# VHH binders against Chemotaxis protein methyltransferase (cheR), part 21

Target 1, 268 residues: Chemotaxis protein methyltransferase (cheR), of Halobacterium salinarum (b0r4j5)
Amino acid sequence: MTDFQTLLEFIETETGFATSYYDESYLDRRVSARMRRRGVEEYAGYLTLLEEDDDDERAELLDTLSVNVTEFFRDEKVWTALRDVLLELADTVRSIDIWSAACADGREPYSLAMLALDAGLDPRNVSILATDIDEDALARARAGRYESTRTADISDQLGFLDNPQEYVDREGDRAFVVNDRVKDLVTFERHDLITGDPKSGFDLVACRNVCIYIDKQYKLPILDTVSKSLREGGHLVLGQTETLPGEVKERFEAEDPRIRIYSRVADT
Below, E stands for the ipSAE of ESMFold2; O stands for the ipSAE of OpenDDE; V2 stands for 0.75 times the mean of E and O plus 0.25 times the DockQ between their complexes.

## First folded at step 11 (VHH; framework vhh_8fcz_2)

Design u6 (at its last look DockQ between E and O 0.51; V2 from the best seeds 0.00; counts 0 for: pae E 4.4 > 2, unsure alone 60.9 < 65, grease 28.1 > 24.2)
Fold by ESMFold2, look of step 11:
Structure u6 (fold): chain B 268 residues (1-268), chain A 122 residues (1-122)
Amino acid sequence: as target 1 above (268 residues)
Amino acid sequence: QVQLVESGGGLVQPGGSLRLSCAASGFTFSNYDMNWVRQPPGKGLEWVSGISYDSGDTTYADSVEGRFTIIRDNDKKMVYLQMTSLKTEDTAVYYCATYDRWGSYLDYFDYEGQGTQVTVSS
């Protein structure tokens, strides 16, 4: 076992981050960035640093290892199309069940909730399940508080909406808090897309920017889980750059492949 | 040792065509989705196109859709980018890479070569 493999085993054991599901080169870049920040040149030295009772570096490492970059209404063209999907669902089902799979700090499921409200859907008929394996991300998601940074302006992200003040409250000059009207639509739960219990019956699943950082040997199990969670005719939305390998592509028809929205087809 | 070797770049006029090649070695090529990314002058990396490990799906940035075609040959461990109807905006260093994005502003890929220069100038 290499020093790097020993380090990855320690990280998975102590933090619960499933390092075994990711490409090792991806993990090495993220680990090496933290090592450079701390002035440590060898994996064994970094392991020793993590073994010390210093939760600050473990937390910084876990944040660096996080799978996706989140923002409200990421890739605005997809959100215009999702509005139409929600309106169609409102015409065809009594209750719309939505799953934001791998929701990170919650901006995606809150964007779905805001979109549903903005489209005029009855909030009593919309339920959004938001899941992730990262408990600290889920804690931040439940709080629903976000601060603009030098590289991430929350007000710009919310610019997709005409009247974002209906859905978020400002705290001071940089912080935004999702209000209760939006939060009431979303339930947060810890769930592992690979090993967790199967889900079913969803009308819409957002599984965006999950598969671009995961080793291919685990990509198919994730897509299998997502595919089986949708009812026949349910909708899948992926990130713009994500691909569906041939093993799962036959389960879907492309509604708009340019923005990666698909319909689950009948099993044959 | 992982190696990605890009080739096929050059100077072309607007409307021209080029075919970029990427030869891969030192890893199990058929396990990886492959991508082309580019770095225009004075700008950061931007994703261009991707192809699944089994060629079952391809994706393209809006700016190149309909003009570029990504192809892979797992037996030869090659990925290609067929570029047509080239525009001056396509001027960049093109890299063969795995993974398409990880950060809000900067892209990172686990494997990348030295790149091949494409210059579109009239």
Scores: ipSAE 0.220, ipTM 0.628, lowest interface PAE 4.4, mean pLDDT 82
Fold by OpenDDE, look of step 11:
Structure u6 (fold): chain B 268 residues (1-268), chain A 122 residues (1-122)
Amino acid sequence: as target 1 above (268 residues)
Amino acid sequence: QVQLVESGGGLVQPGGSLRLSCAASGFTFSNYDMNWVRQPPGKGLEWVSGISYDSGDTTYADSVEGRFTIIRDNDKKMVYLQMTSLKTEDTAVYYCATYDRWGSYLDYFDYEGQGTQVTVSS
């Protein structure tokens, strides 16, 4: 076993980050980038650092390795379209079930909840399940507390809404907390999209920016899970830059290929 | 070492066509979706197009939909962008990009090359 492989094994075992899901070259580049920032030149040295250091470096490494959801209402045109999807669903189903897969720090599922409320939907008829493999991310998501930074203004992100103050409470000058009106629509659960069981009956599944870093062999299981979790006629939304593998493309019809919204077609 | 080397840019008149190429190395090319991005003068990086690892699906920005075509050759580790009906607003440095060095919504794309300049002007 190489020093790098030993390092990856440690990362997976100690942090829970599924290194095996990722291309090794990707991991190497990302890890090496982090090593350079820490002034470490050898994998063995970095392993030692991770072993000896507190959770700070491990957290930074995970941040380096992970795909991060960093914005509310990312890609406004998508969310405008999703508003229409929700309104249509409200006219066709009694209760709307939404799944936000790989929800990271919770900004996506909360955006969905806010969108539903802003669209005038009855909160009693909307349920959002938000899942992630990372328990720490879920903990952050459950807290629903976010801070503006120099590069990310939460107020600007929430500007998509007419009255964002109805959905978040300010804590000081930089911090915002999603209020209970929004939180009540969202349930968080740990789930592995690759190895976990598919769900069922969802009207809308958001699987955005999930597959962009993982090895292709795991894209199919993810999309298979997602496709099985949707009802016939249900909606899938991917990230703007994401594509469907050929193997699962027949399971969907593009509603708007430009914004990566699809309908689940009937199985033949 | 990851390398993405772009070529094929140049000066073209509005309505003209160009074909950009990207030679990729240093990673498992066939395992990743590939993208083209561009940086117009004085603006930030803009996503242009993406193609799945198996070429089974393609996606485009609204601004280029119907005019640009992304193609890949996994055997040659190449990505191409066929641009037609070029407009002045398409003027930018174009980069071939992957996700393998970036992990956020804000910083989506990784590229190692210098890009290729596309200038659309009458």
Scores: ipSAE 0.028, ipTM 0.476, lowest interface PAE 3.7, mean pLDDT 85
ESMFold2 (binder alone), look of step 11: mean pLDDT 78; pTM 0.796

## First folded at step 13 (VHH; framework vhh_8fcz_2)

Design v1 (from u2 with T98R; at its last look DockQ between E and O 0.17; V2 from the best seeds 0.00; counts 0 for: pae O 6.7 > 2, grease 25.4 > 24.2, placed apart)
Fold by OpenDDE, look of step 13:
Structure v1 (fold): chain B 268 residues (1-268), chain A 121 residues (1-121)
Amino acid sequence: as target 1 above (268 residues)
Amino acid sequence: QVQLVESGGGLVQPGGSLRLSCAASGFTFSNYQMNWVRQPPGKGLEWVSGISYDSGDTTYADSVEGRFTIIRDNDKKMVYLQMTSLKTEDTAVYYCARYDSSGYLDYFDYEGQGTQVTVSS
């Protein structure tokens, strides 16, 4: 094991940051950048620093490594477009089936639910499956309780909605709880996008910001899975910085490439 | 070797403007989407803007749309970020990042050392 790998193992074990899922090159760049800031040149030296530092440097390192992509209605222009997608689906299908893949703490699937309700869709005709590999994340998601922090203002995130109070209840000054009206649309399930079986019949799959920094070997199986899970004519929405790999690109037609919404085309 | 070098950061008052530059070398610049990302104090990285390889498509985070403009010069192998109407919340280290979409790779595979932007009265 290299010094860097030893460092990564330490980071994962001690901080919970899942270094094993990330591209090592990405991690190396980010860690090295942080090391430079601390005046440390060797990975072993940095490991020693982290071992001696109980929270401050570890916290800074996590900030360096983390990409904050878990938000309600992240990228409002995308969600505006998704509203139109949902309205169109409501005119074409009896029941809308949505899959929020890698849903983390649940803010994306709840956003989808809120969007559907806000668009005036009948909740009886909308079903959202939310999956993640992380059981702890799913537990948080099921709870549907979120707190504003220095780095995350829940009120601002919900600002996309005209009347967010219809969908969340305040608990004190900083806490928000998704109400049952919204929760009833969402079912949570553990699923591994890499090794798990494809699903089927979805009208919309959200797989946003999943592949940005993960190990390259996982991207294709993930997108293969989601592509197989969509019905013909179904919609895939990615993160704003994400694109389809060449191996999967032919399965889709871009609806709006700038906001990364695609339609599943018929297999040839 | 791939190299990205950011410049143009500094201290500016709210409402002010800055222009960031990124000099790219060591790869076929015109084959890659280029991006700006930033890391605010105490926060993780956030995507700011992207520009396609042929400059035909630009995208922005909601927080900067209408205020920031991303431009690239493929002849000079430069990417720029024109920032206007700067806010205190724009304070961050800004990084130029190459987006590789070849093969199984589809991520920011290279980024520079960053340039500090501080917006303060």
Scores: ipSAE 0.024, ipTM 0.353, lowest interface PAE 6.7, mean pLDDT 87
Fold by ESMFold2, look of step 13:
Structure v1 (fold): chain B 268 residues (1-268), chain A 121 residues (1-121)
Amino acid sequence: as target 1 above (268 residues)
Amino acid sequence: QVQLVESGGGLVQPGGSLRLSCAASGFTFSNYQMNWVRQPPGKGLEWVSGISYDSGDTTYADSVEGRFTIIRDNDKKMVYLQMTSLKTEDTAVYYCARYDSSGYLDYFDYEGQGTQVTVSS
């Protein structure tokens, strides 16, 4: 409707940057900085510049936004450590129950599934629940189809694995589809981390880059839900930039704080 | 209106130290994780460090771990970055930011012009 909203819609549709997920004031500051550098005074003029397939400006805009898009195997050091966690779980429990909390478009739960298969776990013994509040994101996640963009090369993201072709099929040059072998491990469900009931009995919860709100009044309910969903000794993994406030940290023991992996302490 | 004002930057020799300050206003500071992010010359923003709202937890980018310390004072509404063993690669404009995750991706909400840190012989 507004020229700015029209511009944001174009950016999301054409570049894969999810503008609808971000504060418009943040986006406006970054967009306006690029507009000034290009000598463009109006959003409509900048939109025209971007529509003319100015790939250099599209890349510069995304760099200025300084925000990572969802990725397979995001922060590869964490995934190396998670392989060891999965192998340990395979030795200690019969059935491994994993929760990818706020899974967005599904790359995290599929990364977990691929990792489990790549580590040699029996797929009959691995179950991944993936949840989000956004039904459109879940629909994309269930489809398991991803297209490379100029800022996000799916092939590169899957490079964490030696043989990604075992888990993903190519469709043309840009599209990748997670195959049934991987999809069979993952169940998608709508769940609200703030207002939804805690889950229970999980061996591993990934709550990574899920936008744990730093406003205390929202962050504490989310962390309480996650804490209650883990069994004693279950593993929590957070994103690199995410913190556990002291009020919650007492429920966990850091097993690898550099990569944000924690164990739930006994709580009965 | 949210305001974050960075200061304390300057020119320093490799191996030197600086302490950056950030004064916050216009929001309930003690409810938010605070972070430092930086923009090296000709590059996009990169995250440096974060601290929970109660100082109970801190986290650092690999490139600065062991050299930088993030500190906050909720009474004064201040966040600091104590930098030691500075390297030329640390040259950047430094911003403090709230961790505001209103989307599905982490991002950092910053408002200031930042403070320039230049590390050169």
Scores: ipSAE 0.454, ipTM 0.779, lowest interface PAE 2.3, mean pLDDT 83
ESMFold2 (binder alone), look of step 13: mean pLDDT 81; pTM 0.826

Design v2 (from u2 with Y32H; at its last look DockQ between E and O 0.64; V2 from the best seeds 0.00; counts 0 for: pae E 2.2 > 2, unsure alone 64.7 < 65)
Fold by OpenDDE, look of step 13:
Structure v2 (fold): chain B 268 residues (1-268), chain A 121 residues (1-121)
Amino acid sequence: as target 1 above (268 residues)
Amino acid sequence: QVQLVESGGGLVQPGGSLRLSCAASGFTFSNHQMNWVRQPPGKGLEWVSGISYDSGDTTYADSVEGRFTIIRDNDKKMVYLQMTSLKTEDTAVYYCATYDSSGYLDYFDYEGQGTQVTVSS
């Protein structure tokens, strides 16, 4: 066992953070970054530091490791606004077409579906396409099963809804399964946002926390595809921390700069 | 190796202003969004502001919107945070950060020691 693996075992055992469920290389980068901040160069040295009952350091390490961008209804203020968007769309179009791009494990498209249902929209008039390049992610998404962890309480995430029990079934104390009422609104498809063909006719495209990993060379194709997939007047929603490249910014008008919802404007 | 070196922090009174600077190296600076994040005493890291790789777009946390301004200089590989109308709740260690490209639990990656901002009467 390497010094790093020993460190990971300690972290899991002493803090409860499930290091064993994460890629070791990812954890190495995160832990190493924290080590550098503490002026520690060796894993064994860092382990010693953690063993000295440094609760502050343990807390800081956990904060470093526990960052999660995949949640139901992440950033509630955005979803509150999206509710209004959906209601507005329901008044203006017969059928609402939504695209959840890079949907990962499916929590975003299911959130959209739940939001629509919770808002009282007719499920027959709402269609959500969810795409990802990762087949494994899509498989997880299709399953629609999620488990609460120490740092991620699914029940709390679903607390945004008035009646979350209408949309998920509990399996034991920690597991939740999205029910068919919600799943029926969502279709999953493999798609490459960078090299794949644009889609068309969407009233709402969610592309949240997708480009945060992407260099300029790939970000533009993604947003070009997304922008082309929206109808004029359609809505784009980004992650709270994400920015638009200048090259495509003119294609959008910010509905609310604070919540990163945009409307697609006509090309000039 | 990604290196981010923050500076410009200090002690200011409420309503005061500070300008933070970040020197970046070890990656293709002009290809990445840059961010400021902060850690208040006893609290976790929170995102403050972001700027696109071409400065074409900026974004801010609700708590700092209208008071803080992020700018960047790609030629100098610098990021700045102009802070105005500072509040006591702005007290924190401020870090310059780029996105974590781990492909897993991605958020921010920051290597610097940060710069202390203290707002107190």
Scores: ipSAE 0.104, ipTM 0.582, lowest interface PAE 2.0, mean pLDDT 87
Fold by ESMFold2, look of step 13:
Structure v2 (fold): chain B 268 residues (1-268), chain A 121 residues (1-121)
Amino acid sequence: as target 1 above (268 residues)
Amino acid sequence: QVQLVESGGGLVQPGGSLRLSCAASGFTFSNHQMNWVRQPPGKGLEWVSGISYDSGDTTYADSVEGRFTIIRDNDKKMVYLQMTSLKTEDTAVYYCATYDSSGYLDYFDYEGQGTQVTVSS
């Protein structure tokens, strides 16, 4: 086992952060940032620093590792607002087409499906396309099986819903499986937001927490793709930390800036 | 090498104001969204505010909306956080940050030593 793997096992044991569930490149970047701040060049040296009862560094590391992990119903204020959007769409269109762009392991598109069902929409009139470039993440998403850990409780995440048992089945003590009623609304597809085939006609696009938006050489093509994929009057939802550059912002109206939900406007 | 240097922190009374500054170097500043994050005493890192590369859009955490303003100057490679109506819960070390992609999960990467803001009577 490598020094890095040994370090990850220590971190999981001592902090409860489930390092085994994350991409190692992601973890390495976060760990290496802490090592740099502490002036430590090797994983074994950093492990020694963590082992020597340096409780301040364990806490600092956990803070860095915990930011922006996937979860069901991430940021509940958004999901309350999205319920209203879905109800408005049900009054306006016969069939609601939704795109969950960069869906990772599938919790976002399944949250959208559960929300639609919970709001009382007819499942025959709701279709959710969920895309990502990571085929391993899509395989996990299609399985729809999630396990609670000491630091991430699936039951707590599903607590947004009054009756989550209508949408997921428990398997033993810690595992939750999205049932077929929910899965039937979601189609998973590999798609590259920068280079993939154009999409169109969506009523709602969720494009939340996609880190490739940072550099404008990637952000502008992605936002152009997302803008073109929405019908006039369709809705875009972004993550709380994400921005719309001025070059794109004129195509949208902000419904509530705190919630990051926008409506596509007609060309004028 | 990427450098982010925060300054402008200090001790203020509740209701007071401060302006934080971040000087950036070592990357194409005008290509990147910039953010402020903070670490309150004994708590984890939390995101505060973000600004698009062209200043066309800003976004804020609920706890600071209406009280803090993020601005940037691409010519000078500076980002600022104008803080008003400060509360004791705003006490933290403040960092400016960018994202740097490494997978399908978002994260903040902060390079500086930060600047301490203390709000106390």
Scores: ipSAE 0.463, ipTM 0.773, lowest interface PAE 2.2, mean pLDDT 83
ESMFold2 (binder alone), look of step 13: mean pLDDT 80; pTM 0.811

Design v3 (from u2 with Y32H T59V T98R; at its last look DockQ between E and O 0.16; V2 from the best seeds 0.00; counts 0 for: pae O 5.8 > 2, grease 24.5 > 24.2, placed apart)
Fold by ESMFold2, look of step 13:
Structure v3 (fold): chain B 268 residues (1-268), chain A 121 residues (1-121)
Amino acid sequence: as target 1 above (268 residues)
Amino acid sequence: QVQLVESGGGLVQPGGSLRLSCAASGFTFSNHQMNWVRQPPGKGLEWVSGISYDSGDTVYADSVEGRFTIIRDNDKKMVYLQMTSLKTEDTAVYYCARYDSSGYLDYFDYEGQGTQVTVSS
């Protein structure tokens, strides 16, 4: 085992943060940021610092690792607004096609499916495509099995719904498994937002809390692909912290800037 | 080496105003969304505001909407946070941050020591 792997194992056992669910690059960036703050240059030295019962540093590390972790119904105000979007779509189109772009371990597309069912939509008329580049994440997403951890309580995440037991089954004390009613709405596929072909005809695209590359060389192609995948009048939902550069923003009309839900408009 | 140097923090009374600055170097500043993130005493990091690389879009956390304004100057490689109507709950260390260019999870890459804002009395 490398010094980094030893450190990750310690972090998981000491804090309960499930390091095995994340890319090592993601973890290394967060760990290295804390190491720089503490003036420590090597993983072994940082491990020693953590072992010496430095509860303040353990807490700071845990907080840093937990930022922007995926969860069901992330940013609940958005999901309240999305319920209204789904209800309006059900009244205006025969079949609602939804794309969860960069779905990670599947919580976003399953949240969309649960929301549609909870809103009373006919499951025969709702289809959710969920894509990601990471095949290991997709395998976990297809399984649809999630365990609560010290920092992530699945039951609390599902609290947005009044009756989450209609959509998930419990396995023992900590595990939640998305049931077949929900899974039947979702199809998982590998797709590269940078290099993959545009899709088309979607009524709703969720591109939320995706790591849109900061460099515009990649951000613009991703947003162009997303824009082209929507029909005119289709809806785009972004994460609360994500922006639409002016070069792309003209293709959309914002319904409520605080919610980050947009409608695709005709170019003028 | 990416460098982000925050400044402009200080002690201010509730209702006061303050302007934070961030000087950026070591990367192509005009290609990146820039953000402000803060850490209140005894709490984790929380995102405050973001601005697209061309200033075409700005976004704010609900807690600061209408009170804070994010601004950038790509020629000077600077980002600012104009804070008004400050509240005691705005007390925190404020960091300037880039949007992460790696992976598929949200992550703000910050390299500075931050600047302390204290709102008291």
Scores: ipSAE 0.541, ipTM 0.815, lowest interface PAE 1.7, mean pLDDT 83
Fold by OpenDDE, look of step 13:
Structure v3 (fold): chain B 268 residues (1-268), chain A 121 residues (1-121)
Amino acid sequence: as target 1 above (268 residues)
Amino acid sequence: QVQLVESGGGLVQPGGSLRLSCAASGFTFSNHQMNWVRQPPGKGLEWVSGISYDSGDTVYADSVEGRFTIIRDNDKKMVYLQMTSLKTEDTAVYYCARYDSSGYLDYFDYEGQGTQVTVSS
C-alpha cells in the first residue's frame, strides 16, 4: 500500500468520506492541493497532521474533497423544466413514479415533492422513492430538518417556490422542517447504485451530480441501473456537468441537453 | 503530461469584472470539454461553467448565469472565464477542469492549481 493509499484509507475510516468510490487521480489532486496549503510535501506527513489535528484540518480537507451539490432546487432552470415534465406526465399517466437516486440528505426528493405540489398535482398520484447508500444521510433525510448556515441559506434555496411556508415549518430563525404534506410523497430506502439491482417502472429518475468525480469504473453501472429503471418514454435528469456514458447513450434521447434531461427510448 | 494553469484572479470590488484564463497543454485540447469550477471558503467545489470541445455549447450555473461567459480558443489551447457584476459570494478559488469524454465514460480528470478570486469592498 502506498503512502497515498494509506492516507485515503485513513480519510475514509476516520471521516466517513467514501474515498474508495472516487477517482484516485481526483483525490490526489485535491489532497495535494490541500497539502500545499498546509505546507506539507509528503502524504505520510499529512497523515500525521490529520491524526494530530483531528478537527480543523480534517474538516478543511473534507471541504476540499467534497462537491457541494446538495441544495433545494439546485439549478432552478432545471427545476423549471422539471415542472413542465411533471405536468406532462400528469396528463399522460395515472400515477407518477419518481426515483431520486443518491438523495443524500433528502433535499432533492423533497424538492421534487414540493415541485409536484406547487404544480398542482394530486398528491395521491405522485410517489417518490429516494435512495442512498449512506444510512446516516437517509436518517437525516427522513428527519427532513435543515438549518441555514453561513454558507447555506435554506430560505434562499426555497425561494424557487412562491409560498415555501406551505411545505416547510420554521423552527426558530435558521431551522426548517419539511412538513408531512411533503414527506408523505417520499419514501426512503437504502440502495447501492453500483451493486444494487435495477428498479423498474419509473416515469422520472433524478441522478444528479453523482458521477462527476466518481471512479470511472462505477459510472457505467450506475447509469445502466437507472436506465433500466425507467419506463419507455420516462425521463432522466442528470447534473449539469454530467453526460451519459457512451455505452448507454443509445438508450436515451436528449430533451434538453443543456439542462441534461433525457427521454428513455425503446430498446432496439 | 497534462497541465492546466489558471491565471487572472485577484481582488476586485463588488460589481467589478475579472477575466480568468486557463492554459492547457499536454493533450489534444480540442477533443475535450472544458469547465470552470470554484471552491468558496468553507465550502466544497461547485461547478460554474462548461464549454463543449467546439464551443458549440455553453452552460452555466444559475448563480452565474448572465454574468459569466466561458469561451475557448482551440488554437491557443486556452479557456477563459469572463466574470462581470461580481458579487461577494463569487469569492473562491477557481479551477479549470478538463472533462474527459474520450472513453466510454466521462468525468473530470484534470484540474489546475487554481486562481484566487476575492470580491470585497
Scores: ipSAE 0.019, ipTM 0.411, lowest interface PAE 5.8, mean pLDDT 87
ESMFold2 (binder alone), look of step 13: mean pLDDT 80; pTM 0.822

